VHH binders against p46559. Designs and how they scored, part 18

Target 1, 369 residues: p46559
Amino acid sequence: MTAIEKFFTEKSPDSEQVLLKVIELGIDFLGGEWKNVDKSQVNVSRVHGGQSNHMFHVTSSTSATPYLLRIHRQPPSQVFTDTVNLAIFSERGLGPKLYGFFEGGRMEEFLPSKTFDVNDVLVPENSRKIGAIFPLYHSINVPVSKSRRCVHLMREWLNGYESLGGGDYEILPTTVNYSDHPKSVSIKDLNHEIDNFEKWSTEIFEHTLVFSHNDLASTNILELNSTKELVLIDWEFGTYNWRGFDLAMHLSETAIDYRVPFPPGIKMNGDLIDNPPNIQIFCEAYVEADKKLKNRSPSDPTAEVKALIQECQFFWPLTNLFWALSAMKHSLLKFENGVDLDVQARDRLAVYFHLKPRSQKIYEELSKK
Key: E = the ipSAE of ESMFold2; O = the ipSAE of OpenDDE; V2 = 0.75 times the mean of E and O plus 0.25 times the DockQ between their complexes.

## First folded at step 4 (VHH; framework vhh_8cml_1)

Design j6 (at its last look DockQ between E and O 0.01; V2 from the best seeds 0.00; counts 0 for: pae E 19.5 > 2, placed apart)
Fold by ESMFold2, look of step 4:
Structure j6 (fold): chain B 369 residues (1-369), chain A 123 residues (1-123)
Amino acid sequence: as target 1 above (369 residues)
Amino acid sequence: EVQLVESGGGLVQPGGSLRLSCAASGRTFSSYAMGWFRQAPGQEREFVALISWSGGRTDYSDSAKGRFTISRDNAKNTVYLQMNSLKPEDTGVYFCAAGEYYLSDYPHEYSYWGQGTQVTVSS
């Protein structure tokens, strides 16, 4: 843990030390508007930052600009990606204004907003809004590697799992009721799964490469109070990737409820895993927004939507393998987030093997062209 | 149909180096995982090294690890095996192999094989 993370986790937000620190940050990055602020005029309140950040809303009773303080929990490589993305999106008006960076954290505009939950993303109008915003973000040229995809992070996690002493992984018991998976998988088996999907994806979908969020769970979606427009936040897993993975990640996350307040802290909704009810509306909105953004000539929108749904279905199991590998590694690190990571890994692996035959069928059908 | 042709074998002294090449026919080379295997007289073919079609994963036998490096150049449809610090026990015929969909260190899972190139390490 960094020194700045220890400072903000070990001290109360209303302590004199924290109040003086946030004034210091305000002066250093926002300037003179904070120079005359007294600690008695400052309020610091916690905001939920998910698994990756500690977040604080910093305000004063003066005219000094309030800010959102973000203190990172993630390693430097993931902070680098998130920092680059924030700077690019901020300058293009697609996210909160960026007020400052420092080692271990940043300061940004607080956006009066509602953070979505799993129920919000399934409301038809919200599904439409989410589908419509993706092409805007997918059109941005981000100056990072185009060759480092989701599969590279997956390999890093699997290698890390092995280096931490991990071996064959037993898939049972699960909370999902599937039986069409192996009882256990070896590291060699999992490498084969990654390599096969990379090969399939590269052969069929390389033309769909876009800068992708790769982690669009409901908690990374803000609805602005004033305009009801959506803002996507927390781009720490951002890479160039096949767009179908990005879209399938969002859809797959709608089947997962992290609000369970008792062990195992996670529940997969079996009814949503195979066929989410919002996929049609979501993909229709994507196709419509993409056509408008690019000023494309008229085309067959029904066929385009069907093809995009097929892209999502192809990548759906890979999104589960992605998080299974993360959970396997992090379970060996004694990571604490309120979720039993072995339950998550086992359930995700079961879902992966259950849905993989659909992806293989799609690959076989499209590779005949 | 894929044809594989190895080259670069020869006679070297212990401690020497060789670079083997495997040229593949066709523009579908980038879709194959590639492996190197070797065979001494009277022995089964043994795994030496493998590389995924993307280059994202490589693996080596215990005897090759640290001394050999597998790489690929998709523009030239070629896979390479750089062999350093060669020992007499490295002597054998080296085969290039291609597998269509997945990465394997087992020879029976490779669909296409070259005819081999002789490597002899003697004193």
Scores: ipSAE 0.000, ipTM 0.143, lowest interface PAE 19.5, mean pLDDT 84
Fold by OpenDDE, look of step 4:
Parts: structure tokens; C-alpha cells; sequence
Structure j6 (fold): chain B 369 residues (1-369), chain A 123 residues (1-123)
């Protein structure tokens, strides 16, 4: 534990020491207004929900700029990557501002916001907004490996599953009613699926590599209270990937409800899977925003939108395979996150096999061009 | 958010035993798989052991296997590492880690970490 972590975890947020410390930090990194702040005017509240960090919301009754204090608990390597990403996003206005960083922590802009839920992301206007914001993130050049980590992770999870004693996996859908899946899949079968999609994706969509979120569930979207702008958070899986994979990841998640308060804690909506209501508006918004961002001349977006929809459709099964494999591995570890991972795995596999033929068809069509 | 605090480290002779404890804060301890990692001076943090949320499944590094036992008491929000037959090469700082979503022998898959407890095996 770093000294600063110890300091902020052992002392009460309302302790004089903490109050003085956050004032000091305010002065050092934010400057002038904090110089006039008295400890009696400062409020430090712990923020819950953060991954791998201690977070405090620091405010005052003065005009001093409030800030989020993050005290790291992560390994240095992870902190480094996270900080770099944050810094880049900060500079581009795509995330909270980074006010400063120090050994063991950082100061960020606190963003009063609403976290989206599954209903929010199904609102057409929100889908449009989300579609429009993606090009901004996809345009970022992040100095990280350009390798496609999704394929690596899938293989890793599958290997992990096997190593943990996993064998043939029976597909028994619970929340979806698909029947066009195999009764069971072997490790070999699943590897073959990964191989095929890797091949197809590489051959057809290699030119679409972008820095991707790869996990844009509803809960990873913030709507700012003040401006109603959207901010994407939780870039744990932030790596370069095929554009369509990232987009499909989000779209596929819109069909899944994790708010089920009883087992299995998850519900997939087959209707939404089969006929995503907002895919058109989402892709239209993406194309429009992308054109604008790249200063492209206005043109009929019809063909481009159609192509992007097709791209999303192609990757849609792969997103399900991705999370199915994760769930398969972690289910053996009996992880509890409110979701029955076996159910999730089975349902996602069912979705995968249901949608796979479409992807194959798309590949075949595009391969002829 | 989960806070982790390790204890039980110390100096022990080769062949000796130690029992490490990690106390977790919060009410959601049972939602996390727990792991132990260690870091020797000048070396990278390495995986030692992990345990599922219910304790139903455990895994060990090759070095730990047969000598170390990971266990947990969800009622006490505590994970344990019983270390037997300790060797000088076991010397290092031992870290407790919690994984909410992803668990493996990779440290980056753990979301919460303790500050560590020093284990020194020396004659």
C-alpha cells in the first residue's frame, strides 16, 4: 500500500488531516481558488463503484473547482495504461479532465451525470447520440499495441476453461428460444469458430481497425447532467479492434438486461437480437459524425450506412462468442456478479449459432468483391 | 469498492509455516473471487493462489501447489493463505486481490488489491 493510499484509507474523510491534504492537492494542481479555502468549507465524500481505486469527491462551499480524487490500488502497469488513456481522452474532451497526477493517485474532473440503463440505450435518440459519439473515440490514436486483443482473449478464456477441467459444453438456452444451435460444443469446435471469425475478419475488415471500447454496455455510458452529452467510461477492454466489433458489442448489449433481480440475473431479448430497432439510426449517426469529423464532403450516406449495418451484423455473433467464452471460464470459478454465468454462456452461444450463418453469408458476399 | 488488508506475514525459518489473512471491507465479499499474489524484490508480481466466491474452486501456481492452501470465510469477509513448507524463494510481499469479473493468474484481471504483507523465509 502506498503512503497516500494508507493516508486516505485509514483516516476519515472528515478528518482534519484529509481536509488539509485535499486542500493542498487543490492548491497544487488547480491553483488560485483553493488558496482561499478553509478546511471548514471542504467536504470529502467517498465515491463508490470505482474499479481498483479509492475515489473521493472533493467539494467546497467556495468557488474552488471540485474534483474527483482517485487513489490507485492497481499495479503500476495498469495505472500507466489507464492514465495514458485518460490523459488522451481528457485532452480531446472525451472524458473527465485530468487535473493532475501524482504518485499513487490523480485528480480528475468530477462529472455529475446519469448512468444509462438498458432502457436508456433503447431510446432512439440516445442510440443516435451514441452512434454519433463513437467516431470521436474511434479516431483516437492511442500508443498501444494495435493487435486485436479480442481474439487473444477468446482463446485465452477457452484455454482457461479447458485448464479448469471444462469439457464439452451443452447449450441449453434459458432466456432465449433459439433452437438452431448444436446440442453441445467441444473445445475443438469452439476453437474452430474463433479461427473462422478471425480469418473472415482479417480478410474482409482489417482496414477497419480502430481504438475500441469493446464493452460498451449501458452502464458504461454517462449522460452529463448539464449538457446531456454522453461520455463513455470503463475502458478496461480498450484496445484496437475491428470497428464493427466494437459497434456490434454495444448493439448486442442493448438486447440484454442485467437488472433481473432474481436468478439467473440476466435476460436476453430475442426480438431485439433478431431485429434491433435502432441499428439504422445508430449507423446513420455514426456515418454522419464520421464524415463530419474527417471533413468529408456531404454525400448520400445510404450505401455507407448499409455497409456499416452489414459490418455490425457480421460481428454481432462474435461479440456473443466473446462473452460466452468468458462466462464459460469464469463460471467454473463460480464467480458471482449477480448473473448466472452458465446461463449467460449458454444463451450467448445460442445467439452466436443463431446469427453465425448470416455472418458467414456476409463474408461470402464480401469476399467476392 | 472493496478494501483489502493483509496480515500474518513475518519472518519464518525454512520449512516453517505461516498463515496469511486478508480482510475485506464491504458487504459484497461473497461476490468476489479472491487471489493471492506475491512479489519478490526486483521481480514481477506473480500469481500464487485463487479461490472462487463460494470456495468451491481453488487454483495454485506450480510453486504453491501442495504447500499452500487458500481458503475463505465469507461470514468474516476474510480470505486466508496457509503456507506450509516454506522456502527461501517464497520470500516476498504477498498481496491479496479481489476480482469481480475476471479471474486468472494475471494480476490485471483483479480489481482490488491490498497493500501487501511481507513474508521472509530465512535461516
Amino acid sequence: as target 1 above (369 residues)
Amino acid sequence: EVQLVESGGGLVQPGGSLRLSCAASGRTFSSYAMGWFRQAPGQEREFVALISWSGGRTDYSDSAKGRFTISRDNAKNTVYLQMNSLKPEDTGVYFCAAGEYYLSDYPHEYSYWGQGTQVTVSS
Scores: ipSAE 0.000, ipTM 0.200, lowest interface PAE 15.9, mean pLDDT 90
ESMFold2 (binder alone), look of step 4: mean pLDDT 82; pTM 0.836

Design j7 (at its last look DockQ between E and O 0.20; V2 from the best seeds 0.00; counts 0 for: pae E 18.1 > 2, placed apart)
Fold by ESMFold2, look of step 4:
Structure j7 (fold): chain B 369 residues (1-369), chain A 123 residues (1-123)
Amino acid sequence: as target 1 above (369 residues)
Amino acid sequence: EVQLVESGGGLVQPGGSLRLSCAASGFTFSSYAMGWFRQAPGQEREFVALISWSGSRTYYSDSAKGRFTISRDNAKNTVYLQMNSLKPEDTGVYFCAAGEYYLSDYPHEYSYWGQGTQVTVSS
């Protein structure tokens, strides 16, 4: 634990030391508006939730700018990408303003908001708003490597799993009702799956490369209290990637219920795994918003929506493989997040193999063109 | 108000057994991973054992493996450490700790700590 994390972990938010520290940070990063704030005028309250940060809402009874203080729990290198991405989007007026960063933490705008759950995502108007916001973020040119994709992380996790002594992985038992998957998979099998999807994706979808969130579960979507506009948070997996993966990740997460009591803390909704009810509305909103953003008219709007749905369907199994590999590695580490990671890995592998034939068929159809 | 209260420490002979308990209050116990750490005078706290919030996954230090068993009862908001085949090297103050969502054998990753219970194993 860093010195700053120890300071904020071991002291009460209403202690004199914390109050003076947040005034100091306000002066250092927001300037003179904080220099005449007295500790009796300051309120520091803990914002609950999140696994990668301790969060504090810092306010005063003055006109000094309030802020959200994030103190990182994870090593700085793992949160660096999220901070850089926040800075890029903050400069463009997207999401919370970044007020400053320092060793072990950062300061940003506090956005009074509601965090979405899976039920919120399935409301048709919310599905439209989410679909419409993606092209805005996808249009940003972020000056980072375009060669690092989702498959790079997947290989890192699989290599890590093997290095930790992992071997053949048994897919059964599962909570999903499928039979069209192997009973177990080897490291070699999984590398083959990653290699095939990378080959397919590069051959037919490389033109869809955009800066992607790659982890847009419902809990990473905020609805602002005042405007009802949506903001996307927690960009730690942000990379260039095929847009269909980004969209499929969001859509596939609608089938996942994390509100189930632990154990196992996760349940897949079988009715939604293959065909979420919001895919049409979501993709229509994406195509319409992308058209407006780029000042173009679609040649055939129905055909463009159908093609985008096909992109999502192609990448759908890959999103499940992605999290299965993460869960396999982290189940061998001392890592716990309220979910039985072996249940998650087994279920997602079963879903991957169940959906993979559709992706292969899409590849074969499109590679003929 | 979060509280962790250890009990069950005491004096035992080498080869003996002791069962530690840690009663928790003031937070949703079933959402926290729990750990046991120990500290000899003048030493840093060292990891002994940890258990996931469900109890489904357990991890032990090299010195604890095969001799100690961590368990939990989420209905009673209590975590336990059964210590068998005790050695003089096991002497120290034993602390329970609670960590939100993360399993870690590093003390600084734990948000809440008990006051500790003394375990003495005389040679």
Scores: ipSAE 0.000, ipTM 0.158, lowest interface PAE 18.1, mean pLDDT 85
Fold by OpenDDE, look of step 4:
Structure j7 (fold): chain B 369 residues (1-369), chain A 123 residues (1-123)
Amino acid sequence: as target 1 above (369 residues)
Amino acid sequence: EVQLVESGGGLVQPGGSLRLSCAASGFTFSSYAMGWFRQAPGQEREFVALISWSGSRTYYSDSAKGRFTISRDNAKNTVYLQMNSLKPEDTGVYFCAAGEYYLSDYPHEYSYWGQGTQVTVSS
C-alpha cells in the first residue's frame, strides 16, 4: 500500500488531515476558488464501486469546482495505461475531464450520473444508445500496442492457474442449465480452445481491430443526469481488440446479474444468452452511428447489421472463456469480490461450450468466402 | 490508532445463542470489509463469516451457514455476529478482522485484527 493510499483509506474523510489535503490538491491542480476554501466548507465522501481504485467525491459549499479524487490500487503499468486513456478521452469529450494526476492518484471531473444496472442495459432504448456510442470509442486512435491483449491475458491466467496448482477443471453449472459441455477440461484442452479462437479470429476478423473497452458491464456505464448521455468508464482493460469481441463482451454481460447479495453472488440467464433480446437494435444502432461518424452515404444497412450480429455471435463464447479463465485463477487465490469465482468459472465455461459450435460454424462459413 | 474490540463472548449451553460485537476505530470503517474468524485451542484460525464493505453481501463458512448472521452498522463502526444454535464445536476465540473492499477467506488478507473474545459452548 502506498503512503497516499494509506492516508486516504485509514483516515476519516471528515478528518482535518483529509480536508486539508483535498484543499491542497484543489489549489494545486484547479486553483481559483479553492484558494479561498476553508476546511469547514469542504465535504469528502467515499464513492463506492470499482475494485481497482479508491474514490472520493470532493465538494465545497463554495463555488470551487468539485472533483473526483481517485487513489490508485493498481500496478504502475496499469495506472499508466489507464491514465493515458483517460487523458485522451478527456480531450475528446468522451469521458470525465482529467484535472490532474500525481503519484498514486488523480483528480477527475465528477459527473453527476446514474450508474446502469442489469435492468437498465436490457431496456431496448438504452441498448440502442449503447450501440450508438461504441463507434465513437472504436474510432479513437490510441498510441498503445495494437496487440490482442485478450489472448495474452487468457494465456497468462491459464498459466497462473496451473502455477497455482490448478489441474483438470470440472464443469458443474450452477446458475445455468446447459449440459452440452465436457465433464471436465484440462489445461491442455483450454489452451487448445484459446489457440483455435485466436486462429479463427485472426483469419477472419483481423481487419476489425479497434481500440476496445473489453469490460463493458452495466456498472461501467454512466447516464449523465443533465443530458442523459451515456459515458463509458473503467477502461482498465482498454486495449486494441477485435471489434466483435468488445461488442460481445458487453452483450454477454447483459445476461449476467451480479446483484445477488448472497452466494454465489452471480446469476446468469440462459434465455438471454441464447436469445439476446436487443442484439438487433444494438447492432443497428452501431452500424448507423458508424456510418454517420465516417461520413458514409446512407445505404441499406441490412447486410451490414446481419454481418455485425454474426460477428458478435462469433465472439460471444470467447468472452466467457476469457472471464472463466480469470475466475479459475483468482478462485485459487481465494479472492472475495462478492462472487463465487468457482461458480462463475463453471457457468462461463458451460456457456462457452454451449455457444462454441455456433462460432465454429460461423468461421467455417466465412472462411469459404 | 487502529482498534478492533470484540465483545459479547461468554459461556453458553449447547443450543444457546450469543451476539458478538466488534467496535472499530482509527480507520474509515466503511472502506473496509469486516470478517469474523475463530480459533480453537491447538487449531488454526478459521474463517467464520464476512460482510462486504457495503454491507450488501455476506458470506459464511459451511459450519456457520444457517446458524450465524453477520451484520454491520457503519454509523456505529461496529460489526456483529449473531450466533444461534451453538454447538460445542463452536468453542474458541472469535476474532474480528478488517480488510480492504475485497478480501479472501484467508486470515493473512486482513489488515487489522482484534484481540478476540472467548466463546465457550458447554453443557
Scores: ipSAE 0.000, ipTM 0.232, lowest interface PAE 14.7, mean pLDDT 90
ESMFold2 (binder alone), look of step 4: mean pLDDT 86; pTM 0.873

## First folded at step 6 (VHH)

Design k1 (framework vhh_8cml_1)
Fold by ESMFold2-Fast, scan of step 6:
Structure k1 (fold): chain B 369 residues (1-369), chain A 123 residues (1-123)
Amino acid sequence: as target 1 above (369 residues)
Amino acid sequence: EVQLVESGGGLVQPGGSLRLSCAASGRTFSSYVMGWFRQAPGQEREFVALISWSGDRTDYSDSAKGRFTISRDNAKNTVYLQMNSLKPEDTGVYFCAAGEYTLSDYPHEYDYWGQGTQVTVSS
């Protein structure tokens, strides 16, 4: 762990050392009233920062600008990606303001807001709002690689799994009752699955490449208290990718509950996977917002919505393979995040194989001349 | 996750004293804000006292200020509530609570709770 991570994890938030450090950061990166703040006026509170960061809300009784302090637990490449993405969105008014960054951490705007949970994203009106905001982010040109898509990360995770001594993986789902999967998969099998989906996606969906979030779980959606507008946060997996993967990732996450007791700390809902209740209204909202943003007339909105639903269905299994490979690797690293990573990997692989036949049929239909 | 076990409750006469203890097991104890709450029959859980992660900051309800003292021993994974000048109105089940994220007097900000210990102040 970095020196800064060790500092913030070993010391209590109300210790003199931490209070002086957050004042130092406030002075250095924000200036203004932070130069006049005494430690007795400072409050440091831990914030639930997901699994990738230690987060602290830093405030004072003065007019000094409050800030969110993020201390990284992630690999340097993910930290770099997230920081670059936040800087771009900050400049465009599409995310929290980035106040500054340093080795091992960053400072950003604290947005008074409600963080969504799985119950919120299942509300039809919220699904509509989420669908409507995606085109705004998908329309941005970001000066990063267009070739480092989801399959690139998947190969990196699978190679990491192998390098850590990983071998054949037994598929024993615990939270879903799917049985239409292999009993086990080899590393070669998983590489072939990645190669096959990359080939299919390139042949039928290459025209859909957009800058994508790739990790829009409910907890990465903020509803602003003042306006009720939504803001998407935590862009550490942000990259150019097929649009349907980004949309399917969000839809897949609406079928997963992370609030269940550890172990396993995760439960997948097969009924929501098989019959997603909000896919129609979500895709309708996306198409309408995309048309409005691009000033294009609806030539056949029913056909366009139908095509987008099919696009989401095609990519749904790939989103589960994506997180399964991450979970396999990080399980071997003894990473702890409140989720049993082996249960997550096994259940997600079961979902992948359960949904894959639908994706193959879609590929066969759309690849016809 | 953390488990909390309270002890030290009992029957005491008005003006008497009791010391409650709360033993924690599980995650690093110093990562939690510790609070004491009480509940009388038919009433909601009310805030009594809190102590920050290090023990450097404490806060008390108006009814507890000047009479109760909260303290913690992070080496022993234990939080204490010293109660002096007890009154009949202090009667209730006293709960130890642990929260990671904020210094708060609201019960809903605490994720982990003990089973409670009965305090009865009567002659």
Scores: ipSAE 0.000, ipTM 0.292, lowest interface PAE 16.5, mean pLDDT 86

Design k10 (framework vhh_8cml_1)
Fold by ESMFold2-Fast, scan of step 6:
Structure k10 (fold): chain B 369 residues (1-369), chain A 123 residues (1-123)
Amino acid sequence: as target 1 above (369 residues)
Amino acid sequence: EVQLVESGGGLVQPGGSLRLSCAASGRTFSSYTMGWFRQAPGQEREFVALISWSGDRTDYSDSAKGRFTISRDNAKNTVYLQMNSLKPEDTGVYFCAAGEYTLSDYPHEYDYWGQGTQVTVSS
């Protein structure tokens, strides 16, 4: 834990020490009216949406600029990545303004908005809007590594799991009713699964590399109150990756409910995994928006949409392997985020093996040319 | 590219035993999970057993568990299926299959297939 994280977690938001600290930050990073604010005029409230961060909405009864204060809980590399990504999107008007950063935290624009939940992302019109905004983000040139894709982080997590004393992992799904998976997997087995998907993805989808969010759960989507436009937030896993992984990650997350009581704090919906209701409208919206953004006219729009659906289906199991490996490692670290990490890992591994045969078939079809 | 040749099939009475062998030739045998599948007359091809590319993991169908044992010898590029306590319902053509880095019990995951060997369990 950083000194600033201890400060904000151990003290009440209405304590004199916290009020004085947020005024100090307001003066230092924003200036203006913050220099004239008395502690009696300041309100600090916790924002509950950030599992990776402690979030505070800082306001005053004056014209001083309100801000969102983010105190980091995530690893330094993810903090660096998220901050760089936010700075780029801030400059382009595609995310909250970045007001400033300091060791252990940052200050950013508070956007009056509704945070989506799993019910919102299952609404067809919302699925269309999400599909339509992806090409805008996917078209950005970000000056970061193009070789550090999802498989790189997966190998880091699996190596971490092994280093922490992890061994064979039993696959006993709790929330999905799948049985078409192995009973257990070894670390060697999981490494070979990563190698296999990297091989397939490189052979048939290398041309699809785009800057990707890689973690677009419903809670990382804001609908602005004023315009009803969507803003994607929390880019801590943002990197260049295969486009279909990013799209499949969002689609996979629409089938997962984190609002269930802890434990387990997670429930996967097999019916939505097997028959995603909005994949057609989502992919149609993506293709249409991408076409407009690039000023192109596909000769067969129906074929392009069908191909994108196939691309999403190919990457869907890999998105579940990705979070399964994270959950396995972080379970050994006793990380607490309101989800039973062992239940998440087991269910996601079951989904991975359930969906993998479809991905193999897609690879076989597309590798024929 | 891998070529697979099965052997060891035959006629056996209920309660008997058979050992099937599958010889692999071609490229990297150690990259392939080896599986056994069977097909009864008029039925679809079903999973029996697999052994991972590493050799560290095995899996069995519910009907095979406790009765069948899969093993591999990477030095000889051969996979084996030891079948004990055979039942009439085990009758079928047994196919050896190789799938690169797969852990699936699904036939579509396997890139290479042998021609099959007949196993008949009857008196």
Scores: ipSAE 0.000, ipTM 0.107, lowest interface PAE 22.4, mean pLDDT 86

Design k11 (framework vhh_8cml_1)
Fold by ESMFold2-Fast, scan of step 6:
Parts: structure tokens; C-alpha cells; sequence
Structure k11 (fold): chain B 369 residues (1-369), chain A 123 residues (1-123)
């Protein structure tokens, strides 16, 4: 452990030592009223859900600026990359403010907000707002690797599955009624699927590479209490990737509920997959916001929206293959997080094969140009 | 890109000791955080111990603290788990794992796994 991690792990949040330490950090990084705060005025509470980090909300009864304190458990190189990403979003006003970083931790803004759920993202007005905010993030030039796309993680997970003794995988969907899939797939088959999609994406969509979130489920969207504006959080999978994958990932996640209280802990909605209700308004909002940001007038806005819908449809199956491969690997570890990983993997693979023919047709159409 | 092979498991009486070894081959060993996990039949793989890239950080599960010691020899590409004061509840298959960018007690953060070595604590 770093010295700072050991300190916060060993001591109670309400201990004199911790109270003095958070005042010291407040003085050093934020200044102002923190110089006049007494320990009796300070409150330190743990933030729930910090599996890889120790997280604390630090407040006082004074006008001193409250902050979120994150004590890292990740490798220094991973922390460095994540901190650089956060610093860029902070500077652009697109995420929590980064107040400072130090060996073993960082201080950032606590945002009073509502976390979205699956019901919130199906509301058309919310879908419009999410579509409109994507171009702001996609327009940023982030000084990180441009070569580690979604297919890199997919290969890592499939290699992990094989290394754990994984073999042929049966596709028996539980929560969707699709039957237009193979009964089983081999590791070789799955590698071919990844290779084919990478080839297709590179040939017809290489010009669409943008810094992407890659994991925009409802729980990674905050609605600010004061303004009702949206903020995207948890950029742990953030990297350069094809734009359509990022957009399709969000759309795909609107059809999945992870809050099922009974086994298998997951419910995929085939009706929403087959007939996504908000894809039109989502893509309209994206195109409109993107044009405004680039000071560009559309030659045909209807055609541009139609093209973006086609782009999202092309990448939709790949987002399901992405999470299927993750679930296959983690299922072999017998890891349970409230979701039956075998059910998730099987249903996701069924969705992949159900949607893949549409993607192949799109590739054939666009590769002729 | 690494292959892991465990050894040193066996049958031991309560209160006894065992030393597990994990030999690594392939990519640079010092690039990996190394962990030990164990699994009883039908149960999730549970964390036992981890050691950082250069051996300057270690962490243990509550059940292992004070009884087990993890160490590594980067020159020999080997990680060890010294287990003392063994109890029947320590019985299980012990797995060695490697992760490139993780200091985590979650199995899903590890990318490479050995085949496991059986540890049985009974009379």
C-alpha cells in the first residue's frame, strides 16, 4: 500500500487523524476557507460502490469547498491515464472538476445529481438530451492511444476464456426469443467474428474514430439537480473507437434491465432490440448538435440522420458480442455479481447473430462506394 | 501473455504448513501483479493474497492475514504462498493468477490463470 492508502484504510473517517488530514488536503489543494476550518466542523463519509478505490465525501459546516477524495488501489500507470482523461474533461467543463492529484489519490468535485436508470433512458426527451451531448465528448482531442479500440478488449477477454479452459459455447437464450443463431460456437468462430467486424469497420468507418465512452449504460449518466443538464461519468473504458459503437452501446443498453431481483438478475427486451423506440430522435439530436458544434450546414439533414441510424444499426451486434465475451470469461471464474453470467452471455450471443445479417448488408452497400 | 504452473499442494493435518509455488513463463514476469485465489466445489473463486510487480506491496484476505505470506522472486519468475496454521476451512483448489494493471482482490481483474493445485486439510 502507498502511505496515503494505508493511512485511510487503517483509520476511522471520524478519527482526529483523518479529520486533520482532509483539512490539510483542503488547504493545500483548494485553499480559501479551508485555512479557517476547525476539525469539529468537518464531516467525512464513505461513498458507496468504490470497489477499486476508497472514496470519501468531505464537507464542512463552513463555506469551504466540499470535495470527493479518491484513494487509488489501481496501478500507477492506469491511475495516470484515468487522471489525464479526467483533467481534460474537467478543463472543458464536461465532467467533475479535478481539484488536484497526489501520489496515491485525487480530489474532485462532488456533483449533486440523480443517477439515471433504465426507465429514465427510455423517455424520449432524455434520449434527445443524451444524443445531443455525445458530440461534445466526441469532439475532444485526448492525448491517449488511438490503437486500443473495442476489438482489443474483446480479444483479451476471449483469450482469457480460452486460458481458463473454455471451449465450445452453447447458445440457449433465456430472456429473448431469437432462434436465428448457431446452436454453439467455437473459440475459432468467435475470433473470426471479431476479425470480420474489425475488417468491415476499418473499411467503411475508419473516418469515424473519436474518443468514446464505450460503456454508456443508464447508471453512467448523471442529471444535475440544479440545471437538469447531463454529465457522463465512469470513463474506465474510455478510448478512441468507432463513433457508431459508442452510440450503439448506449442504445443497446436501453433494452437491458440489470435490476431484476430474482435469478437470472437480467432481462433483455427483444421488442426494444427489434424496434428501438428512440433511435430516430436520438440520431436527430446527435446530428443537429454535431452540425451546430462544427458550424456546418447540412446538404440534406434527413439523409444524414438516416446514415447515422444505419451506422448505429451496423455496430449494434458488436456491442453485444463485446459484453458476451466478457461474460463468458467471468462465468468460468464462477464470479457472481447479481447477474447470471451464462444467461447474459447466451442472450448476448443470440442478439449478436440475430442482428449480424443487417450489419453485413450495410457493409456490402457502403463498401461499393 | 504468460503461462502459469502451480505446485506444492497436498494433504496436511490441521495446524500444519504448506508452501505453494507458481512458475511463470512467457512475457516479462515483473510486469504482472500476482495473486492467489482458492475455490471449493460449487463456490466462487475467492481471494487469498496478492503481491505487486516488484514485491513492495502485499494484501491478504481476512482469513489469510497472520497465517499466510506471499512472496515473489522475479529472477526465477516464481511467486510463492507460504501457508501456516492451516485449518480445514482452507481446503480447496489454489490458483495462481497474473494481471498486468491490477491491484485487485477480484478474480475478473486477472487475465492469466494456472490450472490449480489441490490443498486438503484433514486428519
Amino acid sequence: as target 1 above (369 residues)
Amino acid sequence: EVQLVESGGGLVQPGGSLRLSCAASGRTFSSYVMGWFRQAPGQEREFVALISWEGDRTDYSDSAKGRFTISRDNAKNTVYLQMNSLKPEDTGVYFCAAGEYTLSDYPHEYDYWGQGTQVTVSS
Scores: ipSAE 0.000, ipTM 0.249, lowest interface PAE 17.4, mean pLDDT 84

